# Designs tried in a protein design chat: VHH binders against c4kar8. Part 316

Target 1, 263 residues: c4kar8
Amino acid sequence: MAELSTPSPASPAPLDGGRGDELEKFTLRGARQILQLLQDLITHRGLITAHTGGGHSFMTAVLKVDEERGRVVLDPSPDPQANRRALAAPRLTCVTQLDGIRIQFPLVGLGEGQDKGRPALFAPLPAEMLRLQRREFYRLQVPLAHELSCLLKAEDLARKPVEVSARVIDIGAGGVAVVVPTGAAEFVIGGTLPACRLALPDGEPIELDLEVRNLNRQTQRNGTEQLRVGLRFAALPRAADTRIQRYIFKTERALNAKARGGL

## First folded at step 16 (VHH)

Design ry5 (framework vhh_7yz9_2)
Fold by ESMFold2-Fast, scan of step 16:
Structure ry5 (fold): chain B 263 residues (1-263), chain A 125 residues (1-125)
Amino acid sequence: as target 1 above (263 residues)
Amino acid sequence: QWQLVESGGGLVQAGGSLRLSCTASGFTFSDYAMGWYRQTAGNEREWVAFITSGGSTTYADSVKGRFTISRDNAKNTVYLQMNSLKPEDTAVYYCAKVTEWETDSSGEVYYFDYWGQGTPVTVSS
């Protein structure tokens, strides 16, 4: 399960599982819909990135859907170590694209065997598949040098209003992830933070209503403790949407130009 | 340490062909899946084609039947053969090795795409 990482449809990185209620409208749970989507992936020869956790993934494809046995058959990696990681993983998070639409689904209970005399991996059919029709959930990691911040209007333990200046660590069309010092404020998943102020380059801070989606307490590499908060844009003005999209696009292009091995 | 170098872009008439090359160094090329992406001004990066370490290929619907991805492990090179080019194919094309999902010691999850500086392709009407 990835934390607050919501890549574009072209990205093989998995979506943040803590945003389940926002993603519910894009989640397929009907058995016939799931079978049809898996068959569409076979028909279009869709390449799948299977994430095994711990920063590891491998490329695979759906070879077959076995409706009689309720399982999917996958192409194993030519790398034996990748296959061993996959078999040892409690779950795989599979990410692919169909017609520019991001498709993501979990596989649990992966096993190995043979299909028509050739090595194969198999798993029970997923209970759900995410079919994301919008690029709104793409997330950009904010460069440290940009020093983006969001002034949060939150509450302390006594429900007293407090303001917290939070560092923006990632941003997308649908929201931001921020970090705050541990104990600076109390956050409740599903809670609304009204009239927060997002500072982007070029122009006045953007006033936004934010909804708390995710919380993660973490110890940084330097030993500093902080709280990571995932926030959804509850009421995004059109002008703000334009500025956020422009910032994301320009920053992504600059980062692509400086990618490792590209400079 | 390692790098990817794209070449082969240029100006071409609609209906024409171009072959892009991407030469890799500093890693065991045959162990990695490789892909081609493209980006135009004002638009996000768009996936074009993937080829696995085992040679299986997959294409975006917009290029299926017109583009062919291939690899030559002896030359550490991945290719994109582009036929029947359209003005809509005008973009900077990037070569990438498989996207990695990495967790650092603090539990943060980072998304990495590794690609070169790109090679521009312009398709006139």
Scores: ipSAE 0.000, ipTM 0.113, lowest interface PAE 18.2, mean pLDDT 75

Design ry7 (framework vhh_7yz9_2)
Fold by ESMFold2-Fast, scan of step 16:
Structure ry7 (fold): chain B 263 residues (1-263), chain A 125 residues (1-125)
Amino acid sequence: as target 1 above (263 residues)
Amino acid sequence: QWQLVESGGGLVQAGGSLRLSCTASGFTFSDYAMGWYRQTAGNEREWVAFITSGGSTTYADSVKGRFTISRDNAKNTVYLQMNSLKPEDTAVYYCARVTTYEYDSSGEIWYMDVWGQGTPVTVSS
């Protein structure tokens, strides 16, 4: 049968060394801000999903912030195996929501002990916390008139290089969604598309490494199938990020002006 | 040496059922999420189903209600039970080990690092 592409291992999560400037505006690094946010999670009894890697997670909560010892106290899982995995993990990725705002932070150096005679997990205070003001990052729906495209460098079924010009349907700080004809190329979730070229009106195409994050088949009214591909910016140079943000800002401003012109 | 071996594919009539199996070796199976993917000639590999190490499952919209993913950690095996098969389900089915997760505003991103050889499924109408 045909040969198949094998995806490369993932780039680290943004909070795990793959951080881009696009998330920096949502990242809290001040000690007082971090303490306040952790206290807010305690006050609201926010449930936290702690991801230990390898597809494992457990539910926890911040029980206490021990400011003198510089650590958080967490509620252990009722499942002993979940606690063992957490203690063995090099880091936890903690995800929660507060009033519809997504909060995400790493914990490193997890230990176990007791708090007031009850089992507890302890970790040093995180050096950073991500607070996303929206459940979804802002995504600009690209106007059809802009004819925004991205030249994807992918592989066909036989692992031969192929270039596909894809229409960009939305764009945000973290990536783009594109539409390609079904069968134009092989896409694998987690696979990297190196040296793709995003065409913006303000100059030369931007060369980007893109990671495939989602694949969704869309059937149009006429029965024609298209593939919607969600692509993450794997590594975004500051200059490229600035150009993308400038395009988003200008386009949003223009769209808002048009919306206000209608009665 | 990490290895995944699929079995259970074959020819079935529309409306029929098949159960695919994927046996893992060379790593601690119970520590990893596992997924099933499928690919037709000339088309990209598409995700079908994921199962976490804890047993939570997620399905592509095209197979929800018809396919069931499950695992048996004692046998180092992940399964895909396929019911109410359609001609559109004709593909080579691949088992994959999920290595890492990323979390962003659009949800979780799943990355695979070990793939099986694939098992063909043909659904005739």
Scores: ipSAE 0.000, ipTM 0.110, lowest interface PAE 14.9, mean pLDDT 77

Design ry8 (framework vhh_7yz9_2)
Fold by ESMFold2-Fast, scan of step 16:
Structure ry8 (fold): chain B 263 residues (1-263), chain A 127 residues (1-127)
Amino acid sequence: as target 1 above (263 residues)
Amino acid sequence: QWQLVESGGGLVQAGGSLRLSCTASGFTFSDYAMGWYRQTAGNEREWVAFITSGGSTTYADSVKGRFTISRDNAKNTVYLQMNSLKPEDTAVYYCARVTEYETEDSSGVWYYDFDYWGQGTPVTVSS
């Protein structure tokens, strides 16, 4: 049983997203392109979030591509329950990023076995992969030193207003992901949090309406539980959009310069 | 083994109404988005209406304001209420199970995929 989602305002035709003209430009259907992209994920040791439905997901990685047998080999979760959910799911949706570009692909017919004597998950090669170069899909991992926060205006279980200061862990043109202590507030997927305040390093906090898009619980080693919340910008004034893009660009450039010394 | 069974199609005069039903079995219905599609002779299948696991709905422009999609999770059934029917709505209507996903770190991108179609139910609208 997953956390209950609530109806949100009507979105544009979501089923066109898998087959519409705009997404078709980002869809890889050629066998060589798919094999190359999977190999790039192996080479970069890209972590993949595999969604099994119902708000459940686990971390995996592509261990290898078996081109001769037409299948991909995945690293199983150390959590047996996550693996059981994955094997029971009719479809697994894998999401990752490579050089800031969002990559999504489905896996159907997941099975379990062994690879070189180690437990592994197997699936046929995907018939398509999305390589989304759209601005709204790029995510910057926020450096911990920046101490970026967002003041969320939400409700507790008793419907009383509550303000929660949440740490921003990633940010893109379309939204942010934040971390809050478990139980700090009630979040409903599709619900709107009005007049939240995003604190960027430069200038005054930006007032935003945020839509809750996803929720994931995580237990820390010290026993403290944290909730990771994905939030979409419901609407952005041009000035706010410009400030967010400037922060992303400046931070990305600084991270690239540090990776290459003074360049 | 899982399946989808459509019903409720038939012959109706222009301006009339029909309600289609699709009953699911063999999977946890409440975990899935559901959609209705139609196919006319000589045309590809086109989507008509979509309802998420959470109950949010979207419609093709050609049917918006005339059709309503709804679900009853207790009965494992999705419905399509079709009002003000036009001859152009004549088609075989198909029910589809749709997988919707959201990333842990994402703020609003959904991926939709179809992993089953029912056998279809024909709808004929006379002029």
Scores: ipSAE 0.000, ipTM 0.137, lowest interface PAE 13.2, mean pLDDT 76

Design ry9 (framework vhh_7yz9_2)
Fold by ESMFold2-Fast, scan of step 16:
Structure ry9 (fold): chain B 263 residues (1-263), chain A 127 residues (1-127)
Amino acid sequence: as target 1 above (263 residues)
Amino acid sequence: QWQLVESGGGLVQAGGSLRLSCTASGFTFSDYAMGWYRQTAGNEREWVAFITSGGSTTYADSVKGRFTISRDNAKNTVYLQMNSLKPEDTAVYYCARVSTVEYTDSSGVTYYRFDYWGQGTPVTVSS
C-alpha cells in the first residue's frame, strides 16, 4: 500500500518527483488550466519559494506570462549569488500556496533578461502544475471579540477528572488550537478528550471528541506562559462540520471586508 | 520552537530615525520571507514592509520612501530602517515570518499569514 507523502503548506520543502504517479489526480496538464493558475498567482501576488537544489532556495513571484513566447517571467533576487545558483540549476522547483491550496511546479531552462527595462528571470511555461488541496491545513485565527471557547474534559496531575474552559485561538476543518494556563490539566499527545463542548456563535455548543495532537508552551507579550494545545476532531457529525465551516467562511469574509477598508 | 526577538525601539523626535532589528531562531531563516507589522492603541495591526529570502522588498504606501527593510542571513536578522519619522508612526512594531498565504477572497485579494514570536518593540515619535 502506497501512501501519499507531502509536506504541510507551511513547509517550503518540495515533493518527491518519484511520487508523480500518486499525485496524478492533483496534476494540471492542460495549457489553459496552467495559464489560468499562473494568472491567479500574478493577481494575488503570491510569494513563491524557488528551490535550486543543494538545500538552496530564494523567494520570487510570477510577474507575468508571456503567451507569445511561451514564457513565465519571475521576480529576480537582489542577491546575485541566488540568481547565479538558479541559472546554474538543471531544474527549479517552485512551491507556493493559494487560498490554503499547495501549488508546486517545475521550471527548466531558466534564463535572465529584462522585462520593460527591469531585470527578470524567465523560463518556458511548465508542462505541469501540482495543485494539492489540503483543507485540513487552513487555520482561521479566531478574533478575540468572538470569545470562542471549548470546554475540555481532561484529567489533572492526580488523574482526577477536571473541566477546563479553554480559549480557541485558531480553528480549521480538522481541529482547533486552544490555550490554557500551564498546569490547568494534563494532556498526553495521542490521548482522547471525550464529550468536549465547542461554543460557536448562534447555536448550542457542539459536543465532540478531541484528540491531542501537539503541545507548545508560548510566552505572551505580557511575559506570562500559556500552554497551546492542538486538538483534532476525532469524529464530527455533518451538521457540526457545516456549522464550523460556515463560521470560518463568515469570519473570513468579515476580516476581508475590514482589510479592504469597505466596512 | 521558533522565536523572533525584536529590539531597537524608543522615543524619537519627528524627523528623526530609528533602526529596528529582529533576530530569528528555530528555523532556517534564509528560506523565509520576513516582515514588519505595527499596531497603534485602539487600531488593528497593519503591515509595514516585507522582504523575500532573495531580498526583494515591498512597502505599505504610508511608509514607502521613508522606511527600508533589509536582512542579514548570516546573522538570522531582519532590519527596519525608519527615516523621516512622523507622529503617526507611533506604534508597537512586530517582526513576523511569512509562512502561508492565509486567504484569497473572491475579489482576488490575498491575505498573508504572519507568525511572530516575541513581545514587539515600542516606537514613540514626539511632535
Scores: ipSAE 0.000, ipTM 0.107, lowest interface PAE 18.9, mean pLDDT 75

Design rz1 (framework vhh_7zox_3)
Fold by ESMFold2-Fast, scan of step 16:
Structure rz1 (fold): chain B 263 residues (1-263), chain A 125 residues (1-125)
Amino acid sequence: as target 1 above (263 residues)
Amino acid sequence: DVQLVESGGGLVQPGGSLRLSCVASGFTFSDYAMGWVRQAPGKGLEWVSDITSGGSTGYADSVKGRFAISRDNAKNTLYLQMNRLKPEDTAVYYCARVTEYETDSSGEVWYFDYAGQGTQVTVSS
């Protein structure tokens, strides 16, 4: 039995180089927009990874925006060495995420002082902030060996409740595609299937609402008919989203490792 | 409105144990994956452990077999049981709300949107 290595999450890394024209449409340059986004980071206590160059970074947060002095106030690192590196750096690249949206901004001219009698770092307000939703997931083709299933709560032709165990054939951040026997239930594009249960290899089944997005009736090579149903995750809890994304990542990693090892 | 409050840090001898706690408020705790990250003196941020709402756990290789993450959804509390502590475990430990995992060319990227003020753990004689 080959075991899957548990992946370690990396610290957020800056987006840089060669994407200026693509990223411009996601870049905020208006003073009011910048101030509002910084205030949102304060309100949500957003943790920021500040990259000081040379592979060094530290964790910080925006404590306040001093609009009259045109500066942000940052929480210093508990590590004095990290603070010294930050003060010596020509530029900090700050990276965080707020509600699924990647936020990145530069700070230049970092200084130190006090806020409310407590040590603090200060920098001029950034001239720009990147606000980018990053969801670069393909649809993972689910290996047959995983036997992934989703218990669908649907209705039959008489609109009576029926439960259908459907095989999951692909999965992504936004939904799944499943296969059901023709006639097992009635599906309507745009219809919602409440309280369905997605079974992943680990943990308890995930209870979720699914919206029907597409239907494809296929005749298999052996002459039997099957219905392929595309389903979108409606209101997906973050914990469920994390489990699904982890499954996708682990499976893709294992498939890539197998492909390389087989050569 | 979201608040995470850590406690349980302190000074401990090598080989000793500590239990960290994090009390969450201002959001539906049971809906979120939660984790612990640490920063040692002179070092960068290191992920320590995470737990999903369903109880699936992950651990950094440096702490596997020694640390155990758990949660009590009825008390909105996250725990980190730290056993067989080493001087290298000396760090500020932060409780964090996990928001997303993704893959890119560098591998898995982990994001969090809230964290507490941290609690200091010092392992020395």
Scores: ipSAE 0.000, ipTM 0.268, lowest interface PAE 12.7, mean pLDDT 77

Design rz10 (framework vhh_7zox_3)
Fold by ESMFold2-Fast, scan of step 16:
Structure rz10 (fold): chain B 263 residues (1-263), chain A 127 residues (1-127)
Amino acid sequence: as target 1 above (263 residues)
Amino acid sequence: DVQLVESGGGLVQPGGSLRLSCVASGFTFSDYAMGWVRQAPGKGLEWVSDITSGGSTGYADSVKGRFAISRDNAKNTLYLQMNRLKPEDTAVYYCARITEVETYDSSGVYYYDFDYAGQGTQVTVSS
């Protein structure tokens, strides 16, 4: 090198807490690509989970993209506390799926205002969006009509055994996400819930051990608060794995056929 | 130092077979899920196959029934047996280590991330 020194600016904070250089290969940085992906989320009515940090999130959606002002318009939470938390956050981490592809992007500089007389949240267009076409990130959003549940063996605040029937909201090869009312049981990240029962359509419930991986207090679009619990399958038997995979593939194919009008 | 060293790529005719190998060092190989991803000219990365530490396998629909992933923990080696190759399989193939990720800023779900990747090996399927 002929230069005595080449100053390098500080690396920008990477998506999702610095998942390393490998995620750079899946990151979109082109303005046109970012605009197109945001428009695709609008077209497909993509519901977005916006994480405000500290285990808190709320459900939102992109209402429109304002290209001229370089910003996105988001649906505010009906819960004023969730909106205040979002406005106070240094960054929102927005997570959604589009056709089984994980989409994740940061929003910084969130503001509140009005769009055509209605309250709205505004943020500058993200400089980057993560788009992962990897099977290990695929999570089937469980249709409400399936009424899929998991009976959790947990403890209350007094460390007494309790059974909680939790609604399964998504499922993948490695685990499930469930929702429980706030305060229904005490969950500890890294803790094991033994002999839980996952009820799938067709056949007996699957008995399995679940490990608590994450906890998130989420305000729903209707303003109700619930606890989301991410659970990993521990020591999953082959027969159970096969049945779970059949459910995922069968349901995904049915949803895809419905979206295409049976074509 | 995590190192992933790939071999076995090359030129083959349509309908042919190749076996890719990836020798791992610098970590306890048996503790990690491993996978293969590929990049065709002018396209993005496509996940091809993975294998968990427990031996469960997954495959992309485009390769299912034609490719087989396997591992030899005693040799710290990951394999991809590729059969009935098509021109559409032409790509650089990367060996990758997969780690469990807990993300408080995710959808509340357990995910794997590709942590390290090798330099890649070129596979060309052409007559």
Scores: ipSAE 0.000, ipTM 0.148, lowest interface PAE 11.9, mean pLDDT 77

Design rz12 (framework vhh_7zox_3)
Fold by ESMFold2-Fast, scan of step 16:
Structure rz12 (fold): chain B 263 residues (1-263), chain A 127 residues (1-127)
Amino acid sequence: as target 1 above (263 residues)
Amino acid sequence: DVQLVESGGGLVQPGGSLRLSCVASGFTFSDYAMGWVRQAPGKGLEWVSDITSGGSTGYADSVKGRFAISRDNAKNTLYLQMNRLKPEDTAVYYCARVTEYETSPTGEVWYYDFDYAGQGTQVTVSS
């Protein structure tokens, strides 16, 4: 079922292309705007999740924009298998976030070679880039220093209860994305995980019912494989919603102040 | 009903100072982030400053070092101390309870979804 995961704002999964009419107003098609946005990703060393299809993705970054040749240069995965999947894919869907804005763009015609003597991936410049600032799609990337975790109440392969402490990697108004070791528990898309506990820096853990929305296998830069689980808040009490929103706002303010040259 | 009432605006010469106040009612003031946004003649809304429930502050680059935001939770009041005022600070200043924000291409935070905003107070910096 992992391979058939529907995109969800609770994970870095791509948005549905069938929403073209609704998303058109957020789509950049000007060559200068596209070049400037790609340059901003380079300047901020933005991490990109590149989806190759079949539930597979890898982490990359834009290394360079070659305006003369009309192409973008990407950092290859340390996993050779991920690079082979990317090169075989008809299209990459690249998803990232810059200053609270979700950015998504396609790359077609991926090739491999070298840049400055280093292995690199190359693709023609995208003809369009999505830039979306909708509340319901906003995802805060959780700083590693915050060590945010969620204790998941799940089941193993024999349907026996297990508890898994998962690292929270992003959080929004509608849910969280977490990472777990492969095989730690069995997750079923559409299944409910009752009475999970979300640990925020200040105060008692928040007790939540979470719905599994999507599953993605990712190969990390150190070569280890993890399962990324997108989880939706099934029913969020107002007190819990308020605490989560305050955490998001406070963290975004700190990150934005740093990006503007001051904390 | 939530109400936000601004005061303290007026006409001031360049280099002068003003202190804006905003009295809040109808909600638990200490639980919410609050901010100031402004609209200069013929321009859109610009985020000026904010303060979280925990007291963390942020400022637009255009006002950093000149403006100071503060709050008095016992009085349900938000303040903006404006020093070394410039003609380009001329605007209507709004007190807002902040729920969402967006980042401009230059990195400035701008508030685009407000639960509630006041009626505004006019600040004119002119000789």
Scores: ipSAE 0.000, ipTM 0.110, lowest interface PAE 15.6, mean pLDDT 76

Design rz13 (framework vhh_7zox_3)
Fold by ESMFold2-Fast, scan of step 16:
Structure rz13 (fold): chain B 263 residues (1-263), chain A 126 residues (1-126)
Amino acid sequence: as target 1 above (263 residues)
Amino acid sequence: DVQLVESGGGLVQPGGSLRLSCVASGFTFSDYAMGWVRQAPGKGLEWVSDITSGGSTGYADSVKGRFAISRDNAKNTLYLQMNRLKPEDTAVYYCARTEYETDSSGEVWYYDFDYAGQGTQVTVSS
């Protein structure tokens, strides 16, 4: 990430951005739901981009779901090199769309063979599939200079009420990500933080209810631990929504103008 | 620095067409999924369309069959062809790049869009 307000992880890889757990609400883990979704992809002849790592990908499709053997059958690439990369990869990340919904799933243990006399790839059924409605997608990385904060009403480890002023590191239509020092408060995924106060430039703080969606511990370069907390807007009045959206677009325009006018 | 510059917006009558363009710089354009998002006056952000690095496309139900997203990797340019425009399509349209990360096992994690341009205004009115 290029944004300075987003701390670099101490580990060289993998980079997670602290938002993997935020996708949990969109993740299907039930075997029946996974089978139904894969069958829907077959019915709609959905084209899938399969990422093999290192910036490489190829186009495929689900040809068949073999429920008895617990596996999917995929259309191989016409490029033999792409197929070799796929077979060598520890996993594929498959991305497609169905009725405007992004669908993403991993495949592990890819093999090659034949289906009805034609070349095919096969893999065990995925244990999980992501279905993401893209409307909750855009996030502005908040410039450090804006000193954007959210006063969180939470509980400590003893379940005693505490107020924590958290730095807002990104903001979108559906929520914010904040950073807090480790141990400042206890957060539980799915928990509601009522009557928090988001301080935006221009005007009084916005009072809103926030739902905890994800938690990620990060160790800063100086050895200090921080919690990155993803928070969903539980409900927003139109005036609050409008003010947040105006901040996002005004800030992006200013960042674009500054980048063009910089030395 | 990552830059996305939109163009092609304007005033058009209902039933008309517009083609939006977005020129990208500061990153390897062909490695990223790209999309269009819009905001109508007084409304929230709405995802319109996206296209993966491999060329797979997605569309919001409100625009399916009317809009077509495409990309030209040689020109670092994203396009949105908008046909049969309706008053409800009036909005500022933003070009956006999809954030992703690859873990040590080769898994790509797709997140929300991480960068957007300054936007281009589309007004559909008689």
Scores: ipSAE 0.000, ipTM 0.155, lowest interface PAE 12.1, mean pLDDT 76

Design rz14 (framework vhh_7zox_3)
Fold by ESMFold2-Fast, scan of step 16:
Structure rz14 (fold): chain B 263 residues (1-263), chain A 126 residues (1-126)
Amino acid sequence: as target 1 above (263 residues)
Amino acid sequence: DVQLVESGGGLVQPGGSLRLSCVASGFTFSDYAMGWVRQAPGKGLEWVSDITSGGSTGYADSVKGRFAISRDNAKNTLYLQMNRLKPEDTAVYYCARVEYTTDSSGEVTYYRFDYAGQGTQVTVSS
């Protein structure tokens, strides 16, 4: 009785536009590649989260690619409100995954009609599709037992220099996320923190420049607020990059071995 | 009036087995492809397996070699035999009536989940 297209507020979020420069190398613009990727979504029954803006999304799927008319045919939501939002939106941002590869693409000019006597949504073929085939955006959740820290060179509320030892909660090829107590330092999105020190288990701390990418307040279980700071490696020497990748690899292997062995 | 009624879900330990059943009514069961889709907590829908009216089967890579789909047209019933279950298989499993078209090479060119049942919960944990 129920169709399998369901709005999902917990769906994967679209990638941040601030990473657009780094995402260019993963963007497909060839018509043949776009058609093949859309066909792969059909063949693998890939379910898509379509974001309509304002925090709204719904679950859909590519039903078919109409190459002759240059269009994709999408499964409408069983929720009429979601379909009305989609049709009113200037753009859908579609997010899906195939074999661990993240795929994201825009659809513009959405219309409604029928396919094989059933309601359907139609959109022109996207001019580009993002296909993230590498783990460049992979983030390792750092085990608390590792006590991984980063000494940040920042400013306090009075704009005086302050050093803050921040706990690293995740780490990837492009940066780290750290947590600091609320009020420990002031951070400005886009600001650079020079000569910070990332402490890894092997050898001397890595000295590097960090760019503030995002800020998020989090409430701990005890009710205490902490600030999560997303930091990008502004310039990373090859030796430092090698050490960070080695730490990620070793830790992931250890965590995977522990998971396979039980608890 | 299409009805699909799933059963057979439950709690099972890792490495265990379950057999899901789906009884269909309101349409000529033997004329349609049928399938299973699942939804894990906090995640979207994932295709699991399908079977054509002719008996040809397909499986998601995550379940291939562990799950077996089958049908009994005389009983209007679809089955999913699930073996060597993993915690990652924890989900609500939905029976679905499926439509698809293949080209002359056998490649799927059209795929639609048409109707679904209310689902049956499968939990894989100690």
Scores: ipSAE 0.041, ipTM 0.473, lowest interface PAE 7.1, mean pLDDT 80

